# Miniprotein binders against q9bqp7: the designs that were tried, part 194

Target 1, 240 residues: q9bqp7
Amino acid sequence: VPQNWFPIFNPERSDKPNASDPSVPLKIPLQRNVIPSVTRVLQQTMTKQQVFLLERWKQRMILELGEDGFKEYTSNVFLQGKRFHEALESILSPQETLKERDENLLKSGYIESVQHILKDVSGVRALESAVQHETLNYIGLLDCVAEYQGKLCVIDWKTSEKPKPFIQSTFDNPLQVVAYMGAMNHDTNYSFQVQCGLIVVAYKDGSPAHPHFMDAELCSQYWTKWLLRLEEYTEKKKNQ
Below, E stands for the ipSAE of ESMFold2; O stands for the ipSAE of OpenDDE; V2 stands for 0.75 times the mean of E and O plus 0.25 times the DockQ between their complexes.

## First folded at step 15 (miniprotein)

Design yf6 (at its last look DockQ between E and O 0.46; V2 from the best seeds 0.58)
Fold by ESMFold2, look of step 15:
Structure yf6 (fold): chain B 240 residues (1-240), chain A 94 residues (1-94)
Amino acid sequence: as target 1 above (240 residues)
Amino acid sequence: SREELWERIFELIEKGDEEEALRLLREYIEKYPDNPLALFIVADLLFDMGRPEEARKVLERAKELAKKLNDPDLIEYVELLERLIERLLEELKK
């Protein structure tokens, strides 16, 4: 149980669109990283099993590929993920024509994988936008806020390539989503709030992506787990 | 409990007490035979400890269980380690 509980939702905020809301999705810039990010908190509070498997996987890959081969492999995986997120931002942004220079960004199995999900996404409110929780003292960069099947969600896009540590696949993804949600709901840069989450796992081979919808109750349950991870991170920092 | 024993195993590995971790892993496998990841970790530890012949034997069991349970993530880890074990065994014959 968290020692310092804080609510995920803000009862003074509407979950309905304001007629004066911008027609262009919000993109709050991320700057002054003097406070920890969501991803750093999660990285620094991994379980012993997760740390072991990740470290051994790294060493096994280096043994197989060599140090330079491993660097090339990880750079390629990172580039594919970056291109996927860039393509999604462009697809979901109403002010860009992607056809002209970015056609190569649209060509991937991952984009094919999410097509059926994108048909259910509308009302995009934020893309690649910073969030900050001033009270709990953490920051993040969320992928997307949009309606999914009529529900306003924080949407997190994930790529899946094999091999991956099975422990790493979706374990912390729900925590990431609720951490962004809680920060956004209490961030003065945003005038609205979100009560639902969506994790979309896209596949390199173009197989249909898996959506994982999180209603308000499930978000509240994961929020408690996020608060525990944040407390663990804070305790670890005090001992340095 | 199952979770307490599992956590203890990784504490021992973290401290570098791999022989005791192996002993506890074998106890775990006897109590909880439904976890092919435990067999994989035994093989991984044996490989790191310079015991590739023993690692190969255990990994064959892990591979069969992972296939039977249709665990594709574990199968990919097993196949990576299998390649490394075979390379080490060939290297040692020189």
Scores: ipSAE 0.544, ipTM 0.876, lowest interface PAE 1.3, mean pLDDT 84
Fold by OpenDDE base, look of step 15:
Structure yf6 (fold): chain B 240 residues (1-240), chain A 94 residues (1-94)
Amino acid sequence: as target 1 above (240 residues)
Amino acid sequence: SREELWERIFELIEKGDEEEALRLLREYIEKYPDNPLALFIVADLLFDMGRPEEARKVLERAKELAKKLNDPDLIEYVELLERLIERLLEELKK
């Protein structure tokens, strides 16, 4: 049980979208502060086993590809992910920004993969927007807040070369999503609340993406796990 | 505890005491035979120790179990190590 329990949902915020919500998605810039990011917290609180396996994988990849080959591989993976997110931001942005769509960004297997999911996405409220939890003292950059099948969600887009049909196969992604939800629900820059999460795993070959929907109950379960990770991080930093 | 045992195994590997790490892993596998991760680590250590034939045999079992569990990450690690083992075996035949 977390020592410092904090709710994921804000009882002071209504779940009803105010009719006055701007037609333009929010894009709050991430401020580089001493405040840890969600990603940093998760990375620093990985188990010894997880760290060990990742290090072994890296060593074996370097043995297979060479040092330069591995750097190129890592760079390409990063670039593909970045281009995918840029393409999605362009697709989900209002039509007035459409004039500068690089058609080359839209021609990817990952974009093809998510087409069936995008059909169920509407009411975009935020894109690439910073969130801050002032009380729990962490920050993050969320990909998207939108309605998926009529439910307002924090949506996190992931690229994979391998099938991830189960939410358990998405590693710490559920923790990332609920961390963003909890921060957004208590960030003064946002007037609304989210109760659901969605992880979308897009595939390079254009095969149908896997949507992993997280209802309010599942989000609450992962929120408890997130709080434990945050406490572990805080304790580790006090001992350094 | 299982966690304490794993911590000890990782410490031994970091110190370069691969033989003792292998012993502890083998004892663990005897107690928990259906752990593909433990089998994978054994194969990986055997590979580092220059014992690729033994590594291949252990890795085959790890691969079968990883496929049964539908763990895509572990399958990737297994397949990577498999390629490296086969490459080393080919080099040793030359």
Scores: ipSAE 0.707, ipTM 0.920, lowest interface PAE 0.6, mean pLDDT 90
ESMFold2 (binder alone), look of step 15: mean pLDDT 78; pTM 0.717

Design yf7 (at its last look DockQ between E and O 0.50; V2 from the best seeds 0.62)
Fold by ESMFold2, look of step 15:
Structure yf7 (fold): chain B 240 residues (1-240), chain A 94 residues (1-94)
Amino acid sequence: as target 1 above (240 residues)
Amino acid sequence: SREELWERIFELLEKGDEEEALRLLREYIEKYPDNPLALFIVADLLFDMGRPEEARKVLERAKELAKKTGDPDIIEYVELLERLIERLLEELKK
């Protein structure tokens, strides 16, 4: 149980976007500052098990592929994830004239994988937008805020390339989503809030993506776990 | 408790005390035989200790348990280590 509990929802804020919301999704710029990001907090508070498994996996991959082979592998995974997020931002943005459409970007297996999910996504309110929790003092960059099957969600897009599942990354995905939700709900740049989350796991081979819907109650449960991670991070920094 | 024993094992692994971690892991597996990750870690330690025949046997058990319980999170780790163990055993025959 966290010692300094704080609610994920803001009672002073509407859960409906205004009807006069702009037609262009919000894209609040991420500013570099001294307060920690969600991903930094999660990386710095990994359990001993997570750290051990990650390091052993790296050692084993290097034994199999060599150091150069491992570097190439990780570079390719990173690039594919980056291309996936770029493609999704392009698909979900009404503005196509700033960038020429890159048809190769739109042809990835990951994009094929999410097509059935995208049919259920509407009312995009934010894309690649910064959030800051003004009270708890952390920042993030959320992927998307949109309605999924009629529910306004923070949506996080994840790729999966076999044989590289990170058990630790899967465990922390819900924490990342609720951290973004809590920050957005208490960020003065946003006039509305969200009560739901969605994690979409896309597959390289184009297999149908798996949606993981998080209703308000489930989000509140993960929020408690996020607060513990943030508390652990803060305690670590006080000792340094 | 189960959680306390599990945390103690990773404390030992962090300190690099692999022999004591292995001893506790074997006790853990006796008490809690439903954890394929524990078996995988035993195999991984045995591989690093230069005991690849023992590692192979334990890893086969980990693989079977993971498939039975539908725990796909470790299957890629198991298969990667299996390939490395087989390569080492073939090199030792030379």
Scores: ipSAE 0.631, ipTM 0.904, lowest interface PAE 1.2, mean pLDDT 84
Fold by OpenDDE base, look of step 15:
Structure yf7 (fold): chain B 240 residues (1-240), chain A 94 residues (1-94)
Amino acid sequence: as target 1 above (240 residues)
Amino acid sequence: SREELWERIFELLEKGDEEEALRLLREYIEKYPDNPLALFIVADLLFDMGRPEEARKVLERAKELAKKTGDPDIIEYVELLERLIERLLEELKK
């Protein structure tokens, strides 16, 4: 049980958006602060097993590709992910921003992969927007807040070359999503709260993306795990 | 416990005691035969120890189990190691 319990949901906020919600998605810039990001917390609190496997994979990839080949591979993966997120932001942005759409960004297998998910996405409230949890002292940059099948979600878009049909195969992604939810629900820059999460795994070959929906109950379960990771991070930093 | 055994295995690996780590992993596999991760690590250690034929045999089992469990990351790691083992075996035949 976390020592510093904090709720994921804010009882002071309504689940229903006020009619005054801006028609334009929020895009709050991430401020560089001494405050750790969600990603940093998760990376620094990986299990010995996770760290070991990633290091072994890296070593084997270098053995296969060489050092320069591995750097190129890593750079390409990063670039593909970045372009995918940029394309999604462009798609989900209001039509007034359409004039700046690079059509080349839209021509990807990943974009094709998520088309069936995008049909169920509406009511976009935030895109690439920073969240801060003032009490728990962490920050993050969330990909999207929108309605998925009529439920307001924090949506996290992932790229994969391999099928990830199960939420368990997404590793710490559920923790990332609930961390963003909890932060947003207690960030003064947001007037609303979210109760659901969605992880979308897009595929390079254009095969249908896998949506991993997280209801309020599942989010609460992962929130407890997130709090434990955050406490572990905090303790590690005190001992450094 | 399983967790304590894994912790000990990783401590040994961090220290570079691959032989003792391998011994404990083998004991683990005997007790828990349906663990593709443990099998993968054994194969990977055997590869590092210059025992590619043994690594291949263990990796085949890991591959079969990984496919059954549907873990894409383990499958990827297995496939990567498989390619490396085959490359090494081809080099040793020259």
Scores: ipSAE 0.688, ipTM 0.911, lowest interface PAE 0.7, mean pLDDT 90
ESMFold2 (binder alone), look of step 15: mean pLDDT 78; pTM 0.723

Design yf8 (at its last look DockQ between E and O 0.69; V2 from the best seeds 0.68)
Fold by ESMFold2, look of step 15:
Structure yf8 (fold): chain B 240 residues (1-240), chain A 94 residues (1-94)
Amino acid sequence: as target 1 above (240 residues)
Amino acid sequence: SREELWERIFELIEKGDEEEALALLREYIEKYPDNPLALFIVADLLFDMGRPEEARKYLERAKELAKKTGDPDLIEYVELLERLIERLLEELKK
């Protein structure tokens, strides 16, 4: 139970976009400051089990591949994720410049994997956009806000070489989504709010992506867990 | 309780008290024999302690259970450690 509970939704704000919404998706720039990011908070509040498994996996990978091999592996994984997000931002942007998209960016198993999901996505409101929770004092960079099957969602795109058919296998990703949602709902740069979340796990081999829809009730449950992680982070910083 | 024993195991591992951590892990596995993660952690500790034949036996049990439950992250960890154990055992035969 968090000591400083705060609601995820803002009663002063409409949960529906209206006709006066901008035609171009919002892209609020991220400003560096002392305010912790969502990903920093989550990384610094991992459980002892999570820390053990991650560190042992790293040690075993280095033992198998060598340090140079491990560096190459991690760089490739990072590059694949970056290219995937760049491709999605391009695909979802209604304003393509006369400079055409790189065809190699679109030639990806991950892009093939999400095609059936993208057919259900419309009404894009934000892409790669910064959010800040002014009261709880954290910041993030959300991937996308759009309608999925008629429901306005904060959408988070993930790449995976392993199938993740259940939301439990996405670990901290639901916390990331609700943290962005709560921040956006209380960020003065946004005139609307979102009550739902979506995690889309795309696969390198092009297999159909798994969508993990989060309704308002599920978002509220994960919001409580996020508040506990943020509280833990704050206490750790006071003791450093 | 289960949670208290689990937390204590990781505290011991963090401190580098692997011998005592292994003893508590064996107690944990006796109480909860169908936990593939606990079996994997035992195998991982035994590998580091230079006991790869014992590690192999625990890891095979972990592999069977992990496949049954379909946990892809644990399966990856198990397969990685299995390759390292087999390499070490092959080297020791020389």
Scores: ipSAE 0.632, ipTM 0.903, lowest interface PAE 1.1, mean pLDDT 85
Fold by OpenDDE base, look of step 15:
Structure yf8 (fold): chain B 240 residues (1-240), chain A 94 residues (1-94)
Amino acid sequence: as target 1 above (240 residues)
Amino acid sequence: SREELWERIFELIEKGDEEEALALLREYIEKYPDNPLALFIVADLLFDMGRPEEARKYLERAKELAKKTGDPDLIEYVELLERLIERLLEELKK
């Protein structure tokens, strides 16, 4: 049990979105603060085994590709991910704010992959928006808050070259999603709360993306795990 | 505990005590023969030790088990190491 238990859901916020659907999705900028990001917490609390495997993988990739080849590979992966998120933001943004859609951004296997998911996405409330949990002292940048199949979700978009049909194969992504949910639900910049999460794994080859829906119960289970990771991070920082 | 054993194995590898790490991993595999991760790490160590033929044997087993578990990352790591082992074996034949 976490020593510093805090609820994922805010009982003071109504689950009913106030009827004023803001016509424009929220986009709160991430402020550079001394406050750790969700990503940083997760990275610094990886198991020794996970760290070991990643380091071995990196060494073997460098052996296969060379140092420059590995840098190029890493850069390309990052760029593909970035372009995918930019394309999604463009698609999910209201048409009135869309300057000339770079048609080239829309012509990707990843965008093709998520088309069937996008059909079930509506009521976009936030895109690339910062969240802060003031009590637990962490920040994050969430990809999207929208309705998926009529349920309001924090949506996290992931790119993969390999099939990830099970939520367990998404590693710390469920923790990231619930961390964003918990922060948003207690961030004063948001007037609503979310009870569900969605991880979408998009594929480079355009094969149908895998949606991993997280109901309120599953979110609560991962929230407990997130709190433990946050405590571990906090303890490690006190000992440095 | 299993966790303590793994910590010791990782410490040994970090110190360069690969033979001792390998011995502990072999004992672990005897007790838990269906652990694809342990088999992979043994193959990876043997590769670093310049023993690619032995590495291949463990890696083949790791690959079969990894495919059964459906761990896409482990499959990727196995396939990467497989390519490297085959490359090294080809170089040693020249």
Scores: ipSAE 0.726, ipTM 0.924, lowest interface PAE 0.6, mean pLDDT 91
ESMFold2 (binder alone), look of step 15: mean pLDDT 81; pTM 0.763

## First folded at step 16 (miniprotein)

Design gA1
Fold by ESMFold2-Fast, scan of step 16:
Structure gA1 (fold): chain B 240 residues (1-240), chain A 88 residues (1-88)
Amino acid sequence: as target 1 above (240 residues)
Amino acid sequence: SPERLEEIIRKLEEAVKLFEEGKPLLAMYILFDVLLELEELIEETGDPELEEILWEVLEALYLIEEGRPEEAIRILEEAIRRLEELIE
């Protein structure tokens, strides 16, 4: 494994809450600019195997649904994911959100799927919040930072239909989580340190969601892979 | 080459072991490397059997993401068997 020259963890930070930390979760707005987002970097640096597998998946889906059906399917998957994230932000917010409630969305199969995971989530510190890595010059919008089973985590909520037809997220989910983690740990808008990740896969039929916990060692391993993707992005940008 | 196929088999066996130990993300980490190696071999050899094995490894990743490790293990064991036949 190559040496990591840019650490994911900030030695000047603590993972414990400070009494001066706000009780309301942080929600820093994303400032759109020329600095690349985590998702942009990942999309522009897909590995040859990711491109191969994604194209094969697309061909299979188009054969089954037609071009218009495929477009409708992918649009619906995106919309369902967006609404799921909006519902989770509402549920995890400590403030009353009567104006933002969607009772039909809150009763969805995806929300039922994550109920048992939510019982282990507490100490929410950030929701739908922007992060920026000051030195590496990338930005992102993370879903949630909270304690899961007593460990402070960057939590990423994912939706899945059975069978899982879209493979791109499977490869990049851990990279996305550690990219957000590294950015937050070096972002002056935040004072704490996150060392763990959690990917939660929720199911449309309401079957129990599956948590994929990432300890500090695993986060460090994926961080090395993220740095390689970021470097590749930078090189490709120079050639445009 | 048989040496590269043997290395892929070793990695798949390690992934199965990690799933059995309740470490699915470490297993997925190894499977990503397997997918890369299989794609490179397919590009070099054009072997359709390797392409089918690639899809089996991908199916195992879907099953792991869905929290179905027993089914993932069965698929990976079948992939291992198919790779061993290519060596023999």
Scores: ipSAE 0.012, ipTM 0.369, lowest interface PAE 8.9, mean pLDDT 79
Fold by OpenDDE base, second read of step 17:
Structure gA1 (fold): chain B 240 residues (1-240), chain A 88 residues (1-88)
Amino acid sequence: as target 1 above (240 residues)
Amino acid sequence: SPERLEEIIRKLEEAVKLFEEGKPLLAMYILFDVLLELEELIEETGDPELEEILWEVLEALYLIEEGRPEEAIRILEEAIRRLEELIE
């Protein structure tokens, strides 16, 4: 049980979309500060075994692809991920839909992969927006807040290619999502609350993306795990 | 040894440069090598500061894979600074 319990949901915020919610998705810039990011907390609380597994994965990839091949692979994964997020932001942004979308950004297997998910996405509230939990003292940049199949979700978009990158295959993605949810639900920059999470895994070959829906109960379970990770991080920092 | 830390710093600087040059794959490869070197050094020294730097490099790798190289570069630059302080 976490020593410093804090609820994921804010009882002071209505679950009903307030009519006063801006029609334009929020894009709050991430401020540079000494506050740890969600990503930092998760990475710094990995086990030594997880780090070891990452290194083993790297060695295996180098063995399979060669050093130059691995370098090329890593660069491509990075570039594809970046382009995918840029394309999604453009697609989901009402204002950018009017701008000449770089058609080349939209012609990717990953974008094709998520098309069936995008059909169920509506009511975009935030895109690439910073969240801060003032009490628990962490920050993050979330990909998207929107309705998925009529439920307001924090949506996290992931790319996958065979072989799967080690970092992307970590089981910490649900923790990241709930961390963003908890922060947003208590961030004064947001007037609404989210109760659900969605992790979408897009595939390079254009095969249908896999949606991992997280209901309120599942989010609450992962929230407890997140709090434990945050406490571990805090304790480690105090001992340094 | 100071020499090992200097080599790690050199590699991190090279990784940052490669990112700035638009060569993220090469940068990531170097960062993975840095992780291995840091792990070995941590096993030998037990230095908690090096362990923290290891985690920062891991965070940078994570951000790179998420398509956030600018944030990764900032983390790496801070890691370099902290390593330089250890050599002094």
Scores: ipSAE 0.020, ipTM 0.392, lowest interface PAE 5.2, mean pLDDT 85

Design gA2
Fold by ESMFold2-Fast, scan of step 16:
Structure gA2 (fold): chain B 240 residues (1-240), chain A 88 residues (1-88)
Amino acid sequence: as target 1 above (240 residues)
Amino acid sequence: SPERLEEIIRKLEEAVKLFEEGKPLLAMYILFDVLLELEELIEETGDPELEEILWRVVLALYLIEEGRPEEAIRILEEAIRRLEELIE
């Protein structure tokens, strides 16, 4: 049980549209400072089992590809993920749209993979936007906040290579989503409340992406696990 | 899918056999393939039971590194049973 429990949802906020809500999606820039990011907290509090798994995966990949091949493989995966997120931001942004889109950003199997999911996405409220939990003192950069099948969600876009999946972020993906959600719900830059999450896994070969929906109850369960990771990080810092 | 779960079960059974034959490095290599396949299924389905099974395989690898193969085999047999229940 976390010692410093704090609620994920803000009872003073509604998830329903407000007349004062901006028509353009919010994009608050991320300010780097001494406040830890969600990614930093998760990386510094991995379990012994997670660390062992990452090392075993790395060793296997090096065995198959060589050290130089492994570096090129990981660099290419990072670049593909970055381009995928840039393409999605462009597609979902009403202000940039047709004229200024880069054709090359839009032509990947990953974008083909998510087409059917995008049909169910509307009412975009935030894109590539910074969040800060003012009470718990952490920051993050979320991908997207939009309605998915009528429910306001924090949406996280993931890429997967079926022969060579990336193990290192999978267990922490729900934790990232709820960490961003809790921060946004208590960040004065935002006026609305998010109660649901969505992790969308896109495939390199263009196979239909898998949506993993997280309702309010599941988000609350993962929020407790996130608070434990944050508490562990804070205690670790005090002992340095 | 049932076909992919059956493939994972076969690999786990082979890994147990290899540990019993005193070939831990080959068994570990097969277990790592199992981890990659489970990770792919978890990413596709979001099934929390598959996450529990994956962490049992990770625990088994940890136990092997600590020189505790009998405990590792027991944990792998639990993982096999859980996968069989998902098919049924």
Scores: ipSAE 0.006, ipTM 0.156, lowest interface PAE 10.3, mean pLDDT 78
Fold by OpenDDE base, second read of step 17:
Structure gA2 (fold): chain B 240 residues (1-240), chain A 88 residues (1-88)
Amino acid sequence: as target 1 above (240 residues)
Amino acid sequence: SPERLEEIIRKLEEAVKLFEEGKPLLAMYILFDVLLELEELIEETGDPELEEILWRVVLALYLIEEGRPEEAIRILEEAIRRLEELIE
């Protein structure tokens, strides 16, 4: 049980979208603060086992590709990921920002992969927007807040070359999503709250993306785990 | 200042090296410092190219978390290249 328990949901915020919801998605810039990011907290609190698995994977990849091949591979993956996020932001942004959709950005296997998910996405409230939890003292940049199949979600877009059919990956992605949810729900820059999360794993070959939906109950469970990670991070920083 | 960009490049190169040495956690710490420095520069300059570089570093961190460190390193190398082009 976390020593410093804080709720993921804000009882002072109504679950009902106010009819005056701005037609334009929020894009709050990330402010430079001595405040740790969600990603930083998660990375610094990785288990020895998680670290070992990542190192082992790296060593394997270097063995297979060589050092230069690994660098090249890494560069391509990043570029593909960036282009994917840029393309998604362009797709999910209101049409009035007639920035000429670089048609080249839309021609990716990842974009093809998520098309069936995008059909169920509506009511975009935020895109690439910063969140801050003032009480728990962490920040993050969320990909998207939108309705998925009629439920308001924090949506996190992931890219993979391999199928990830299970949400129970060795990765802290569910923790990241709930951390963003909890921060947004208590960030004064937002007038609404979210109760659900969605992790979408897009595939390079254009195969249908896997949506991992997180209901309020599952989010609450991961929120407890997030709080424990945050406490561990805080303790480590005090001991440095 | 070119000096601040050079320092960011140095840190990114160090992060890549640490990844190559099998020290991903230390590399990630450096990348977080780079994010903070880039954010300051973006606030000061409003340069959209620096914002793109910032996003590349964020994506690299994301990829590392997803168990795709090779893709992260490639992204970081591209970030370094773009920063070098800004200094020229």
Scores: ipSAE 0.018, ipTM 0.299, lowest interface PAE 6.6, mean pLDDT 84

